# Ledger of designs, part 28: VH-VL binders against Mediator of RNA polymerase II transcription subunit 20 (mdt-20)

Target 1, 198 residues: Mediator of RNA polymerase II transcription subunit 20 (mdt-20), of Caenorhabditis briggsae (q61a42)
Amino acid sequence: MGVSWVFEAEQTAKSVERILEGIGAELMGQFQVDVIPYNPATPSTDYATNIVMHHSKCPQSTFSICPKTDFRVSPKAVCDRGFDLILGKLAGGLVIDNAGKIEINGNEYNIHSDWTVRVGTATQGTTVKGVVVEVEYDPTVIIVQCREMMAEFIKQVFNKYHETQPEIFKITEKPERYSTLDTMWQYLQIAAKLRKKT
Key: E = the ipSAE of ESMFold2; O = the ipSAE of OpenDDE; V2 = 0.75 times the mean of E and O plus 0.25 times the DockQ between their complexes.

## First folded at step 13 (VH-VL; framework fv_modakafusp)

Design o3 (from n1 with heavy chain S104T; at its last look DockQ between E and O 0.77; V2 from the best seeds 0.73)
Fold by OpenDDE, look of step 13:
Structure o3 (fold): chain C 198 residues (1-198), chain A 120 residues (1-120), chain B 107 residues (1-107)
Amino acid sequence: as target 1 above (198 residues)
Amino acid sequence: EVQLVQSGAEVKKPGATVKISCKVSGYTFTDYYMHWVQQAPGKGLEWMGWVDPRDGETDVAEKFQGRVTITADTSTDTAYMELSSLRSEDTAVYYCARDLYYWTDYFDYWGQGTTVTVSS
Amino acid sequence: DIQMTQSPSSLSASVGDRVTITCKASQSISSYVDWYQQKPGKAPKLLIYAASSLQSGVPSRFSGSGSGTDFTFTISSLQPEDIATYYCQQSYDTPYTFGGGTKVEIK
């Protein structure tokens, strides 16, 4: 997996897809992301909500994040698929919050072999919350090698959304390896905000 | 100590605009959403909307759409609520309240409230 | 929008009494319910969040329970300082909505 830039689009998913098709994007298939909160079985100030996420591109992985104000200080882990099945069985127990679940479903496109764009509709239950776009540059996992190019790509294709640069893009100065967990953090933040939108 | 300090009482005429401020201290302003809540005299609480200080994004209740503007100034750690086209029904106490960014949504700290009186 | 039906609208009880307030949501909202205390001329104060979690610094005589559509707020032993109006709030979906409030008085 490459470096991803995830943002909320104000346009419909179909509108975004038309844009992509207009630039020669090829539909590759569908994708799904889910963001599921797990709450402690016993209310406590010591334990916060744990967010469990999945991305269809990583079907064998479960992403777990206990979000704090900063990603760097947030407890996080990449686990095997099915990890969420045991969360409720752990000491203290976590309870799944299906009501608070955000699910993003949509299409995956390839552009010029180097770019993957995913356009999905975010839902909570039966309620549409918004549209989420993920732009992935596949050739590298190093942010400093591609962030400017990604910004330019988004500017050209998605116009104003080039201003939605992920925080990690801003703060990364060294050639550190970008991970899928970084992508999932972006999804988490977007999903959290979408839940709060009317 | 976390504090949310709102601007003073306002008296306005119908059709006027009022802008209330909520200055925060004791925590990082950009770590929380800021919400605004209306309470008419002798009535209950009504949510008006929120602002994300990080990017200035807002969401406003339908009832107030078109009349309410919520903003945040990170340079002064101050949130603002502007209500235009004031009506007598807008006479109320207005509260700012902070909320975390993530899935648990509760207002743990409130401003002291700002009384707005709309009268001819 | 989600409606929160709170009951009763008012009650009077003696010091030491158990007080119970209920809120019913118009739809299932899991545990996304908060309870606030508001004293006259003061801002609301958070007592319970996530239906049953006690806010830090809040006396243990306050508690909350429920999930789905039916929620209960309880004062196990009413104290004179508990004279206030109490509100439930759903935080499941925007717009956030509050119950109508329960005015609690001492006999």
Scores: ipSAE 0.818, ipTM 0.917, lowest interface PAE 0.7, mean pLDDT 93
Fold by ESMFold2, look of step 13:
Structure o3 (fold): chain C 198 residues (1-198), chain A 120 residues (1-120), chain B 107 residues (1-107)
Amino acid sequence: as target 1 above (198 residues)
Amino acid sequence: EVQLVQSGAEVKKPGATVKISCKVSGYTFTDYYMHWVQQAPGKGLEWMGWVDPRDGETDVAEKFQGRVTITADTSTDTAYMELSSLRSEDTAVYYCARDLYYWTDYFDYWGQGTTVTVSS
Amino acid sequence: DIQMTQSPSSLSASVGDRVTITCKASQSISSYVDWYQQKPGKAPKLLIYAASSLQSGVPSRFSGSGSGTDFTFTISSLQPEDIATYYCQQSYDTPYTFGGGTKVEIK
């Protein structure tokens, strides 16, 4: 549950995995992330689109974000894994959009115990939309303690993505420590963009 | 009031390049994708691609790959579409259109259109 | 690529008539269909989004329905100002594609 930098890779998942294996990364298992839109059943001032997400690293949690312009102003919550069942019981509320769901499935690697790297393929239905990489620095939740080190790691390993800093890394002050919701916001933004790609 | 204002009509020769601007006002430029749509005379609408003004990323329809460059300039709140190696079949009206983020995918505001005529 | 087959290509109807235009997608696209009106010399105007949601400021005589592959756009009572070409568009996956258009005229 450290600080994460999530980005879209232009290489195939296999190519990224080959890079990781070449620097001594150890395959630790599989991971999954899903990004599921829930839309208002009727036009209403009371409801907006809600994005429900799950990360296999947090199997007991359901993440919910109502995305606005920016993470700071977006309503958000971490709920128990049963939250999806409650959404189905709200009258006049939100309807699951399975067709708009983005699923990210792939492999998790560890490098020198401090680094976890997840490489997954994103799909919508049967269509492959792209490759997503999550680089996590495990020892801290304080961004300023690891931001430059993470940029250097990404520069050394992936070369061209060190300038794709997440927006949270660009903010010089944060009132809260880094949390899993910050990671899920990055997945949300990438999933939303991947839906628009060929 | 949201406005998308495009640059004026152009007449070009085959093989030339055209660059069309789309300047926005009345909303935050980086809150929406900008798309470009081609409409040949008497024909339907054809999607060309988009740019994300937040980071400059673009995607271009395969039909236009290699000839179309789509960009955004956040200092002037202006999107651009550049079409190179012009052919007579590129004679069309070109529209910019904004698209919302986050699974609300529709073009709610359009530019007025820019007529490009390619003639020998 | 997702193909949108729109019919008819043109129609002529009297003021007050009910007008129906259809689009069929080459694969299931849930409700990711939008409908646009385009008058001569003007940009397209969004009327319906998400298959059935009416855009703000659009008269209630316009409606849309459908999900999956089959979509319908309806003008419940045709008015003289409704002379235009109408397009469906899928926004489920890129490249975004439009139907061929339906030119609506008054007899």
Scores: ipSAE 0.606, ipTM 0.821, lowest interface PAE 1.4, mean pLDDT 88
ESMFold2 (binder alone), look of step 13: mean pLDDT 91; pTM 0.927

Design o4 (from n1 with heavy chain S104H; at its last look DockQ between E and O 0.69; V2 from the best seeds 0.72)
Fold by ESMFold2, look of step 13:
Order: structure tokens, then sequence, then C-alpha cells
Structure o4 (fold): chain C 198 residues (1-198), chain A 120 residues (1-120), chain B 107 residues (1-107)
């Protein structure tokens, strides 16, 4: 995966899709992301929930993050598919919280080969929580090489110039490689906040 | 030692505005959401809304939309709730309460409460 | 909105009695229920979170159970200092809602 900018849209999924089609985007198929809390048998106020996630672009991977105040200090791992089955079988270990799961389902578009845009609806159970957009720039995984161009793309297409940039876009003291975990952190943050919105 | 210290009691006339503060100590203010809860005399508890101190984003229960503004000031580690166009039914005790960011939405610490009396 | 129906609204019991309070949610909310104690003139205090987890520093005579729609809160042996109003609260979805409260008194 390339560098991604994930945000909550104020518009409906259909409205966002119309915007994309208007600039020549080609529908490429469907995508899914899920964000699933796993809790220790005795929850604690001192520790974050373990969040297990999947992205349809990475079908053989399971992502696990124990979120803290920022990505750098949050314990995290990328595991093979099947890791979540092992978590469920641990005696006295982690308990899946299906009721707290956030699912994001929607459509994937391509624009001029370099851009992939995913538009999805986030749900908890049967309740719609919001619309999520992921803008991915495919040609590089080095953030400083694409950051300004991605900001301009989002400004031109969505007029979200004032929207908060992803954390990793703000704290790039050196050109580190962007990874899929950075994308999943953004999904985690958005899912957590959407869960608290009316 | 976690402390949420609220501003003192207020007596207001109908149509006025009240702004209640909730000053935090003993933890990192930006690590937790701050919520506000109303308790009318002899009544139960009613949730009003929250603010995320990291970015100032807020959400307000439908019942209070248009009259309630919830804010956070990270330079003073203080959350505020402002209720405008006061009515007699707004006479209540108002509490601030903190909530963890990630899937743990219980209120583990509360302010001492601020009594607001709306009297003609 | 998710309604929390709490019963009873009031009860009187003797020191040492087992006290049980119930909350019923208008829809399934898994274990997203918390229990608070509010003594007269004081702020609420968290006792139980996630339906059954005891908050640090809370006496073991307090307990909670349930999942889905039906939840119970129990004081195994009522003490004089337990005179208070108790509230359940759901935290599954906003607006967060509280039960009507249960006032516990000593006979």
Amino acid sequence: as target 1 above (198 residues)
Amino acid sequence: EVQLVQSGAEVKKPGATVKISCKVSGYTFTDYYMHWVQQAPGKGLEWMGWVDPRDGETDVAEKFQGRVTITADTSTDTAYMELSSLRSEDTAVYYCARDLYYWHDYFDYWGQGTTVTVSS
Amino acid sequence: DIQMTQSPSSLSASVGDRVTITCKASQSISSYVDWYQQKPGKAPKLLIYAASSLQSGVPSRFSGSGSGTDFTFTISSLQPEDIATYYCQQSYDTPYTFGGGTKVEIK
C-alpha cells in the first residue's frame, strides 16, 4: 500500500462518489475495513483495549494495536491471518467485543493510475456512524515526497483545507517509510471517535 | 491523584448565560474526553455532551443543541460548559466527568458539581 | 435513544442484607453498562464498569453481572455507609443514558 490520508466526510457516501466520478474516477470494486476491540478478562482504566483490524487490500494480514496517546508509543504488530483465532482460544486471555466492532464497507476508485480513493460507510451493529474516505497515493511510501501533493489533492477535491492532517504527516523529522500500520492507525482513530458521535 | 475541580455555584436570571469551568490535575488533560452531565433537583442524571481536548472537537446531545457550548483550554487544563438562554428547568447541578479515548466510555472521575439556580 | 429501565426505584433493607438492583436496556448493548453510587450532596462514584468489572478501591461486596439487555448490581452484605442512590448507565451508543436510580435506605 502507498501513503494514505483517512478522514471522516461530512457528505453522504453517494455525494462523495459523485464528486469522484465528476473528476474522472473509475470504480474498481468494493473494499472493507473492520476495527474490533479485544478486551482483557478484567478491563483496566490504565490500559488501552487491544484493537484488531483487517483491510481488504491486505487479505492475509491481521493488524493489532494497543492504542496509547500516539502511534509511536502504542504496542503494535502485523500478523498472519489466523492470529485472531489464536487470541480467541487463549484461556484467561483476550475476549472479542463484537458489539463494539466498527465495520467500514464501500467502493474503491482509481484516478489517473496514481490515486486510489476508498469511500465507505461506518457502522456499529446496524447503526450508521458516518462516512469514511481514504485517499492513497500509490507511487511512494516516503511521506515527504507526496505530503504537499496529497494535501492539494484533498483541498481541490474535497475542500478540506482546514481538516486535521494525519499525525504522521505532522511529525516527519526524517524520511521514514510509510507502512500499512500507519493507515490502520488512522482507521483506528476515526473508528474510536465515530463511536462517540451522535 | 486525579482531581476535577469545578467553579462555584451560580444564581442567574432567565435568559442569561452561565459558563462553568472544570480544572484538571493529576493526569494528562489531552489523554481523556471530558463530558458534562446535568442533574435537575430530585432527578436522575442526564448526559449533555463531550469535548476532545486534543483538537477541540465536541458533540452535544440533541436536547441541548443550540444552547450548549463545550470547550477545552489545554493551556490551563480546563474544560468549560456554557449554557445560554437559561430557563427555569435548567436549575440543576452540573458535573464534569472524564472518559477514556478508546472503547472505554465509563466515567471514572467526576467533578464536585456546580449548582446553577435560575430565578426570576 | 437506548432506554435504561432501573428497578426498584427505592428499597429499604437491614444491615447485612443482600441487595439486588436491576437494569433493563431497550436493546442489546453487550456489556456496556456501568454502575454508579451517589451519596447525598456528592458527585457520582464509579463502582462497576463493563457490567461486571470492579473499579479499583471499591469493596468486594459490590458486584455486577449481565450481558445483552438484562443487568444486575448486587451488594452482598449491606453496610451503613452504603446508603446512597445507585444508577446504571449504558455507554454503548450516544446519547449515553442513565437508569432512573435506586435509593437504598437502612430499615
Scores: ipSAE 0.646, ipTM 0.837, lowest interface PAE 1.4, mean pLDDT 87
Fold by OpenDDE, look of step 13:
Structure o4 (fold): chain C 198 residues (1-198), chain A 120 residues (1-120), chain B 107 residues (1-107)
Amino acid sequence: as target 1 above (198 residues)
Amino acid sequence: EVQLVQSGAEVKKPGATVKISCKVSGYTFTDYYMHWVQQAPGKGLEWMGWVDPRDGETDVAEKFQGRVTITADTSTDTAYMELSSLRSEDTAVYYCARDLYYWHDYFDYWGQGTTVTVSS
Amino acid sequence: DIQMTQSPSSLSASVGDRVTITCKASQSISSYVDWYQQKPGKAPKLLIYAASSLQSGVPSRFSGSGSGTDFTFTISSLQPEDIATYYCQQSYDTPYTFGGGTKVEIK
């Protein structure tokens, strides 16, 4: 996996897909992302909601984040897919909140072999909350090597959304390795906001 | 100590516009959403909308769409609610209240409220 | 929109009494219910969040329970300082909506 830029689109998923097709994108398949809150079995101020996420690109992984004000200070882990099954069995237990679950489903496109674009519709239950787009540059996992190019790509293809640059893109100055967890954080933030939108 | 301090009472005529401020202190302004809630005299609470101070994005209840503008100024740690085309029915106390960014929202701190009176 | 039906609209009880307020959501909202206390001329104060979590600094005589559509707020032993109007609120989906309120008085 490469470096990803995730944002909410005001357009319909179909509209976005048409844009992609217009620039020669090839439909590769479908993708899915889910964002599931887990709450402590016993209410306490000591324990916050733990968000469990999955991305179809990483089918063997479970992403766990206890979101704080900043990604850097948020407890986080990448676990095996079966991790979900044991969360409720841990001491102090976590309870799944399916009602609060956000699921993103859509299509995955490839552009010129180097770019992967995922366009999905976010839902809570049966309610559509919005459209989410993930732009992935596959050749590198180093942000400083590709962030300018990604910004230009998004500007050319998605216009105003180039202003939705992820925070990690802004603060990263060294050639640090980008991880899927960084992508999942973006999804988490977007999903959290979408849940609050009318 | 977390504090949300709102601007003073307003008296307006029908058709006018009112802008209420909510200045925060004791916490990082951009770490929370700011919501606005309306309460007519002797009535219950009604949610109006929120603003994300980080990017200025807002969501407003349908009832107030077109008349309400919610903004945030991170340079002064102040949120604003502007209500235009005022009507007598807009006579109410307006509250700002902060909310977390993530799941399980609740308003843990409120402003003291701002009374807006709309009369001819 | 999600409707929150709160009952009763008012009640009068004696000091030390157990007080119960109910809130019914028009649809299942899991545990996304908060309870607020509002005294005359004052802003609402958060007492319970996430249906049953006690807000820091709030007396233990206040509690909340429920999940799905039916929620209950309880004052185990009513105190004179508890005279106020209490509101439930759903935070499951926007627009956020409040119950009609329950005015609690002391006999």
Scores: ipSAE 0.825, ipTM 0.919, lowest interface PAE 0.7, mean pLDDT 94
ESMFold2 (binder alone), look of step 13: mean pLDDT 92; pTM 0.929

Design o5 (from n1 with heavy chain R54Q; at its last look DockQ between E and O 0.79; V2 from the best seeds 0.74)
Fold by OpenDDE, look of step 13:
Structure o5 (fold): chain C 198 residues (1-198), chain A 120 residues (1-120), chain B 107 residues (1-107)
Amino acid sequence: as target 1 above (198 residues)
Amino acid sequence: EVQLVQSGAEVKKPGATVKISCKVSGYTFTDYYMHWVQQAPGKGLEWMGWVDPQDGETDVAEKFQGRVTITADTSTDTAYMELSSLRSEDTAVYYCARDLYYWSDYFDYWGQGTTVTVSS
Amino acid sequence: DIQMTQSPSSLSASVGDRVTITCKASQSISSYVDWYQQKPGKAPKLLIYAASSLQSGVPSRFSGSGSGTDFTFTISSLQPEDIATYYCQQSYDTPYTFGGGTKVEIK
């Protein structure tokens, strides 16, 4: 567990991987992230779409976010892996939108034991939507302790993408604990935008 | 009350450039995508592209790629659509329309439309 | 690109009649279909979103149904003020595409 910086890359996944290999990254395995919308069975302006997400790094967890304009005001929860099974049974019921599902699949790399980089291809159904990169600094979960280092790392390795700093990095001034849910919010936002791209 | 107010009618010559504005009020500009839709006289609706006012990112339909630039000015809560190398077939009414950020996408509010006439 | 085939292109009906418009998507798009009403010289107005959700303030005589590839828009009792062109739209994937429209007139 560490602090993660997630962004969309305009490069191919293979191109990104070549960069990583060039700096001595070691392939550790594969990873998967899915972003699945659930809609109320009875549409209402009072109830918005609930997004359910999974990350292969946390196989026992289900992340639920009802996105608002701000993460801080968005209802969110970390549940067990069985949470998906009961969503349809909740008050009002929720219906899975498989058509709207975004799935990210790719490789996980380790760099100098302190960095984990995940490069994945995002798909909706059979359509490729883009490439997503997650840079995780493992030694700490405190943003203020590592955000400058992370920015420098991304600038050196991924060039212009240092400008894609997550909002939480910008607003955090206290040594608050970063959580996986913060990472999933980044994935959610990226996935939502990728869905809208041609 | 949510309002999208577009700039006035334009008359242009072929080869010219037109820039249409869409000023919003009654909601937070950066909380919604802004889309542009073209409608030729007596024809249907055609999606042109969108802009995310939050970061300025855009996506444009292939048909208009290279000729259309969509921008957003958060200081004035105004979205813009610029169409260059105008042709007679660009004669149309152009609409701005807002859309939600996430998976619930629909155009719930529209501008009143801007008529662009391209004639020699 | 996803094609939306809308039918009929035009129809004429009497006040009080049930009007049905159909839209067929070239591929499955779940419930990502919206319906708009456009009166002459006016901007389109959202009536139905997510295939079957009635937009706030829209009369209950308007409804939508369907999922996957086949969608239906219905006016249960046609009123004089309903004279307009109606469009379906898919919002499943960009580029977003509209049906060809259905011009609804009163006999």
Scores: ipSAE 0.788, ipTM 0.905, lowest interface PAE 0.8, mean pLDDT 93
Fold by ESMFold2, look of step 13:
Structure o5 (fold): chain C 198 residues (1-198), chain A 120 residues (1-120), chain B 107 residues (1-107)
Amino acid sequence: as target 1 above (198 residues)
Amino acid sequence: EVQLVQSGAEVKKPGATVKISCKVSGYTFTDYYMHWVQQAPGKGLEWMGWVDPQDGETDVAEKFQGRVTITADTSTDTAYMELSSLRSEDTAVYYCARDLYYWSDYFDYWGQGTTVTVSS
Amino acid sequence: DIQMTQSPSSLSASVGDRVTITCKASQSISSYVDWYQQKPGKAPKLLIYAASSLQSGVPSRFSGSGSGTDFTFTISSLQPEDIATYYCQQSYDTPYTFGGGTKVEIK
């Protein structure tokens, strides 16, 4: 996967899809992301929840982040998909919180081969919490090479959202290789905030 | 020591606006959501809304939509709640309360409360 | 909106008694229930979070249990300083909502 910019859209998923179709985007299929909190059996007020995540475009991977103040200091890992199966059997105190899960389901579009845009509806249980858009620039894994271009793309397509850059775009000042965990951090941040919205 | 210190009691006329401050100390202001809770005399607690001091985003309960503005000033580590078009039923104690980020959805520290009295 | 039905609205018990307060949610909310103590003229104080987790510095005579829709809060041995109103609160979805409160008195 390339560099991604994930944001919450104020429009409906259908409205965003109509914008993409209007500029010639090709529907490529469906995608899903889930964001699942796991809690220690012995709770601590100073301990952040461990968040287990999946992205349908990385079907062999399970992503785990213990979110702290920023991405760099947050413990994180990528595991084989089988990791899910052992979490419930592990003696170590992690308890799944299915009710706190945020699921994002939607459609994936391609624009001019280099751009992939995913538009999904986020839900908690049966409640719709919002619309999430992921804009991916496929040709590079170096943020500084594409962040201004991605902001321009978002401005031209949506005329909004481009001024609120993801945290990792702001704190990554030297050329570092972008990874899928950087994308999942963005989904985690958005899911955490969407849970608190009416 | 974590402290949330609110501004003093206020007496207002119907139709006026009140703005209550909540100054924090003993922790990093931008790491926690700040919520506001109303308690009318002899009544229970009612949630009003929140602000994320990190980026200024807010949400407000439907009952208070259009009359409540919740803000944060990170230069002074102070949250604000402004309630406009005051009515007699807005007479209440107003609390600020801290909420941990990331699925930790409880109020671990509260301000001392600010009494607002609305009378003609 | 998720409604929290708290009972009883008041109770009176002797020092040393076991006190139980219940809350019922209008929909399943897993363990997203917190319990607060409010003494007259004071702000609420968190006692229990996530249905059953004891907040730091809170005496062990306080406990909570439940998952889904039915939640209980227990004081295993009532003390004179426990005179207060107790509130449950759901934090599963906004608007966050409180139970009606339970006033606990010593008889």
Scores: ipSAE 0.650, ipTM 0.839, lowest interface PAE 1.2, mean pLDDT 88
ESMFold2 (binder alone), look of step 13: mean pLDDT 92; pTM 0.925

Design o6 (from n1 with heavy chain D99E; at its last look DockQ between E and O 0.83; V2 from the best seeds 0.76)
Fold by ESMFold2, look of step 13:
Order: sequence, then structure tokens, then C-alpha cells
Structure o6 (fold): chain C 198 residues (1-198), chain A 120 residues (1-120), chain B 107 residues (1-107)
Amino acid sequence: as target 1 above (198 residues)
Amino acid sequence: EVQLVQSGAEVKKPGATVKISCKVSGYTFTDYYMHWVQQAPGKGLEWMGWVDPRDGETDVAEKFQGRVTITADTSTDTAYMELSSLRSEDTAVYYCARELYYWSDYFDYWGQGTTVTVSS
Amino acid sequence: DIQMTQSPSSLSASVGDRVTITCKASQSISSYVDWYQQKPGKAPKLLIYAASSLQSGVPSRFSGSGSGTDFTFTISSLQPEDIATYYCQQSYDTPYTFGGGTKVEIK
């Protein structure tokens, strides 16, 4: 629910979990994220792909983004949980692309009361595409209050990935309120990239 | 008008290096992946790899790993493919081609091609 | 790697003939197939994407169909300007792979 930094790890999920356990992280349970493309029933250059997403920590929500250059200009919505089922019933509207779906499944850890770290394996069909890590700082939705501390956390714990700073972290003049859609944009970006990797 | 303009033909010796440029115009360079494709004389098309101009991330097909470097320069809207340790089998036409992000997985525009001849 | 087996490797037909080219994928790839035309000395040109979607500006005599492993590209009435080599390509997973090509000639 807080501010999140999502990145792809080169280590196995088990290796990342060992790093977390080594700094005192406590296993809290499981999590799941899915990233699902929906396409027009009749292909058209007028419509971009609509990406429908879910995060198990937001079980009441369905996230929809039609991605453009960046998050700010991308059409987006948060809908209630039943929205994607309704899309399937409206034949001639949008058609689910199950072959293009990315699913991320894994474990959630807590480090002291303020940090949540989620480590998941991303798959497309039966193919493993990579490992995704989400680092969440729970107490605030104001990025400037936690940005430097989160960057230091990533550098100290994961070393290789401190340069994976999310776009919203690059705002320098004016604090923006962070929302779950900002987290889902990061998952969308990573899923899109993971499809291009061997 | 979308254009991908590649550098001119090259003649090289075995063991040398070639660097091919692909300068784009008519669109926002950072909105698309840039791919490179090899076509040997009388042969079909073979994918070499891609670069993401947004952050410089790249991937190279296993056949070309260790010899190919693919880069993007957003200050000049130019992608580059550098192939080192040239062999006679590298004689080919090399194309750049763009791909839209986000599940739109096709090459809608291609460069004109750059002929590289490796003579022993 | 996903193999794309394209047939025939060449064909010769008369102006006005219906031409059919096929590609078979080594595994199911849904509709992640594109078709390219390459004229001698030129770069490939996208004709069909997502198995059946016609690229803008491409004449309607070109069409594509198929899903899963078997894909078909059709020229409904061959024209003299259609002399080219045609390639299918899968875009389901990297490395992206092309069929071997089909050289189309006029009798």
C-alpha cells in the first residue's frame, strides 16, 4: 500500500530469499501479480493493447492501463474485482490474450515493521521468464519522504539494482502522492521487458 | 514520415570490427525497441538482438554473444550495432527495425540495410 | 527456440492466380505471427501482423489466417508488383525466428 520499488533480479528467487533472511527478514505469506493483455476482437490501429492487472494485496481491485510513452499520459483506471469477467462476456469488445499473460508468484517478507519485500518468479505459460522483487516502504505515500532511504536500502541489500529507479522517483520539484497504480505501472514495465528476454 | 537511415556499405578484413548506425526520424526514438537483423547472401532473415533506447538495456542472440554490441544514443536518435572479430560468414546485409513496446510485437519499419563484405 | 517451417520455398504463378504460403510453428504460438514482403534489393516490409491483421496501406488482396501452429498467407489475385520473397516470423518468444522464405515469381 506504500511506496514501492519494483525490479528484476538476476539471482534465483531462493538466492534473493536467502539475502533477506540474512538481514533478519520474516516470511509473512504469499503474493501474486498478473499482467494480462486484452485486445480488440477486430484488430485495429485505433486501439492500443489494454493491460489488465491484479495484485493479491489489493484483492478488491482490477487495474487497467493502456500504456503509452509514460505513466502520466497512459489512460488508466482502477475498477472493482469483477471488471475483467464482464469484459469476457461482452463478445466483440475486448478479447483476453492468455498466451501473452505474465504471472508473478512468490513470497512476502517483512523487515522491521516498515519494510515489505516481495520476491516472485515470473512465468509466461509454463516458461520461467525471471525473478521480480518489490520493495515497499509502508509508512508513507509521499515519495520525497522515503526516496533516499529506499535507494540506500536497495544499494545495501541488492547492490546491482540501485540504478533501477522507477520513473516516479525522479520527480525532484514537487512531491507526488503515490498510489497502487504507480506500483502496477512498474509491474507492467517489467512484464513487457521480460517477454523480450530469453 | 517515419524513417530509419543506416550508414553506408563496408568492406572489412577478417578479424576487424564494423559499426553500423541507424538514425531515426519522424517518431519519438524512445517509444520503440530497436532490433537488428542479419541476412546473408541468398539466405533468409536472422534476428541478432535489441536495445531499449529508454535505458540502454539490450539482449543479443546466443549466436552473436561476445561479438555484438547493440547501443542507442538518445542525444542523436541513433542506434548502433557493432560486430567484432569478423568472419567471412558475417558477409551480409544488416537491417535495423523498430518494434512498439507493450505486446505489439512486429517490425513495422525497417532501415534500408547496410551491406558488410568480409574478404579474406 | 521456436522453429518456423515455411513452404513452399519457391513458386511460380500467373497474374490473377491465388497464391498460398504456409508456416508451421514447432510449438503453439497463438496468433503471434507476422508476414513480411521483401523485394529484390529492398528491406522487408510488414504486410500482416497478429496472424490476420492487415497493416495500413497494404492492398486487401493480401491476407493471413491461422492460430496455434499452422498459419497461412494468401494473395487472392497475384499482381506483377508482387514478385518478392515472403517471410513469416514468430514474435511469441525470443529469439524471434523467421521462416525460410518463399520466392514468388510470375510465369
Scores: ipSAE 0.623, ipTM 0.823, lowest interface PAE 1.3, mean pLDDT 88
Fold by OpenDDE, look of step 13:
Order: C-alpha cells, then sequence, then structure tokens
Structure o6 (fold): chain C 198 residues (1-198), chain A 120 residues (1-120), chain B 107 residues (1-107)
C-alpha cells in the first residue's frame, strides 16, 4: 500500500465521484472504515479512550490508537483481526462505545493505475456527519518521494483541499516508511472532529 | 496553572457588535477546542459553538448562525467570540470553556465569564 | 437536537441529606453526560464527566451514574458549600445541550 492523504470534503460523495469520473477514474469497488471508541470500565484521568479502527483494504488488521495530542506519543498498534473482541476481557476491561462509533462507507476508484481514491460518507448511527476522501499514491511508501506530487494532484483534482495536507507530510524530512497506521491516524482525527459538527 | 481569562463587561446598544476575548495560559492552546456558552440572567446554560485553534475551523449552534463568529489566535493564545446584530435577548454572561480532542468530551476549565448588556 | 430533561428544577434539603438529580436524554447518548456545579456569580465547575467519572479534586460525596438515556447525579451528604445550581450536559453530539438546572438549597 502507498502513501495516503485523507481529508473531509464539503461536497457530496456523488459530487466527488463525478469529479473522479471526469478525469477517467475507474470504479473498482467499495470500501469501509470504522472508528470505534473503547472506554475503560473504570474511567480515570490516567487512561484515555482507546480507538479501534478497521479499513477494508486491510481486512486482517485491527488498528488501535490511544490518541494523544501528537501521533508520535500516542500508544498505537496494529493487531490481528478480532483483537477488539478481546479488549473487553483484558484486565481493567474496555467497554465499546457504539454510540460514538463513526463509520465511513463508499466507493474506491483507480486513476492511471498509480492512484487510488476512496470516497465515503461518514455516519454516526443513522446520522450523516460528512464526506471523507482518501487519496493514495500506490508506487511508493516514502512521503518525501511523493508529497509534492500528491499535493499537485489534489490541487488539480480537488482544488482547495490541497491545503488539508496531513501533518506527517509537513514534518517528514527523511525517507521514512509510511504505514497504514499513518492513514488510520488521519481517519481518527477526521472522525473525531466530525462527531463535533452539527 | 490552567487559566482562561475573559475580557471585561460590555454594554452595547441593539444592533451593535460585541467581541469577547478568552486568553489562556498554563496549557498548550492548540491541544483543546474552545467552546462558548451563553447564560441569560437567571437562566440555564446554552452552547454557542466551538473553534479548533489548530486550523480555525468552527461549528456554531443554529440559533446563533449568521451572528456569531468564533476565532482563535495562536500567536496570543486567545479565542474570540463576536456577536453581531445584538438584541436585548443577547443580554447574558458568556463563558469560554476548553474541551479535549477526540472522545474526551467535557469542559474541565472555564473562563470567569463576560457580562454583555444590551439596552436601548 | 438532543434534549436533556433535568429534574427537579429546585430542591431544599438539610445538611447531611442525600440529594439526587436526574437527567433524561431524548435519545441514547451512551455515557456522554457531564455534570457541572455553578455557584452564584461564578462559572460552572465540572464535577462529573463521562456519566460517572469524578473530576480530579472533587469531593467523593459527588457521584454520577447512568447510561443510554437516564442519568443520575448524587450528593451523598449535602454540605453547606454545596449550595449551587447543578447542570447536566450531553456531549454526544452537537449542538451540545444542557439540562434546565437544579437549584439546591439548604433548609
Amino acid sequence: as target 1 above (198 residues)
Amino acid sequence: EVQLVQSGAEVKKPGATVKISCKVSGYTFTDYYMHWVQQAPGKGLEWMGWVDPRDGETDVAEKFQGRVTITADTSTDTAYMELSSLRSEDTAVYYCARELYYWSDYFDYWGQGTTVTVSS
Amino acid sequence: DIQMTQSPSSLSASVGDRVTITCKASQSISSYVDWYQQKPGKAPKLLIYAASSLQSGVPSRFSGSGSGTDFTFTISSLQPEDIATYYCQQSYDTPYTFGGGTKVEIK
């Protein structure tokens, strides 16, 4: 998997899809992302909410992040599918917060073989919260090799959203390996904010 | 020590605009949302909206849409709430309050409040 | 919008009494309920968050319980300094909404 740029779009999912089709994007299928908060059975200031996430492109993985202000200092892990099933059984226990769950469902497109674009509608329960777009450049996992090109791509295709550059794109100067966990962090942040929007 | 210090009381005429400030100290300004809450005299609390100091994004309650502008200045660690087209009903104490990001949703620290009086 | 129905609107009790305030949400909001204390002329103060978590520095006589739609705030032994108006708040979804408040007085 490549480097991803995730952002919230103010447009409808269909509107975004029309844009993609206009540039020759091919519909490949559907995708799903979920962001599920787990709270300690005994809440305290010492233990924050643990966010469990899934991405349909990684069906065998469960992503766990206890979000702090900075991704770098946030406890995080990539676990096997089904990890969330045992969270409640751990010492101290975690309780699933289904009410706070954000789910993103939509379509996946391929553009010129090198680009994958995912457009999904984010929901909390039955309430639509917004539209989320993920732009993935598949040929590399090195941010410094593709961030400028990605910015240009987003600028050309999505116009103003080129200003939504992920923080990791800004701070990365070395050829470090981008991981799916970095993508999930972006989803987490977007989902968290979507919950707070009227 | 965490502190949220708001600007002083305001007296305005109907139709005027008021801008209240909330300066923070004792914590990183960009680590929290800043909310504003209205409380009319002898009445309860009413949420007005929030700002994300990181990017300036805001969300405002429908009741105040079109009249309220919430901003944040990271250079001065100050949040602002501007209310235009003031009415007598806007006479109230206004509070700023911080909230953690993500799914930790509570107002743990509040400003001392700013009284706004709207009278002819 | 989510409505928070708080009851009672006011109560008077003796020092040492157990005081109970309830809030009912118009829909299920999990544990996204906070309780605040507001004394006259002062800003609200957070007492309970996430329905049942005691805020740091808050006396243990304050507690909260509930999930879904029904929430309860309790003062196990009312003290003179507890004279205030108490508010519940839902933070499940925006707009955030507060209960109508409960004015607590001492007999």
Scores: ipSAE 0.835, ipTM 0.925, lowest interface PAE 0.7, mean pLDDT 94
ESMFold2 (binder alone), look of step 13: mean pLDDT 91; pTM 0.919

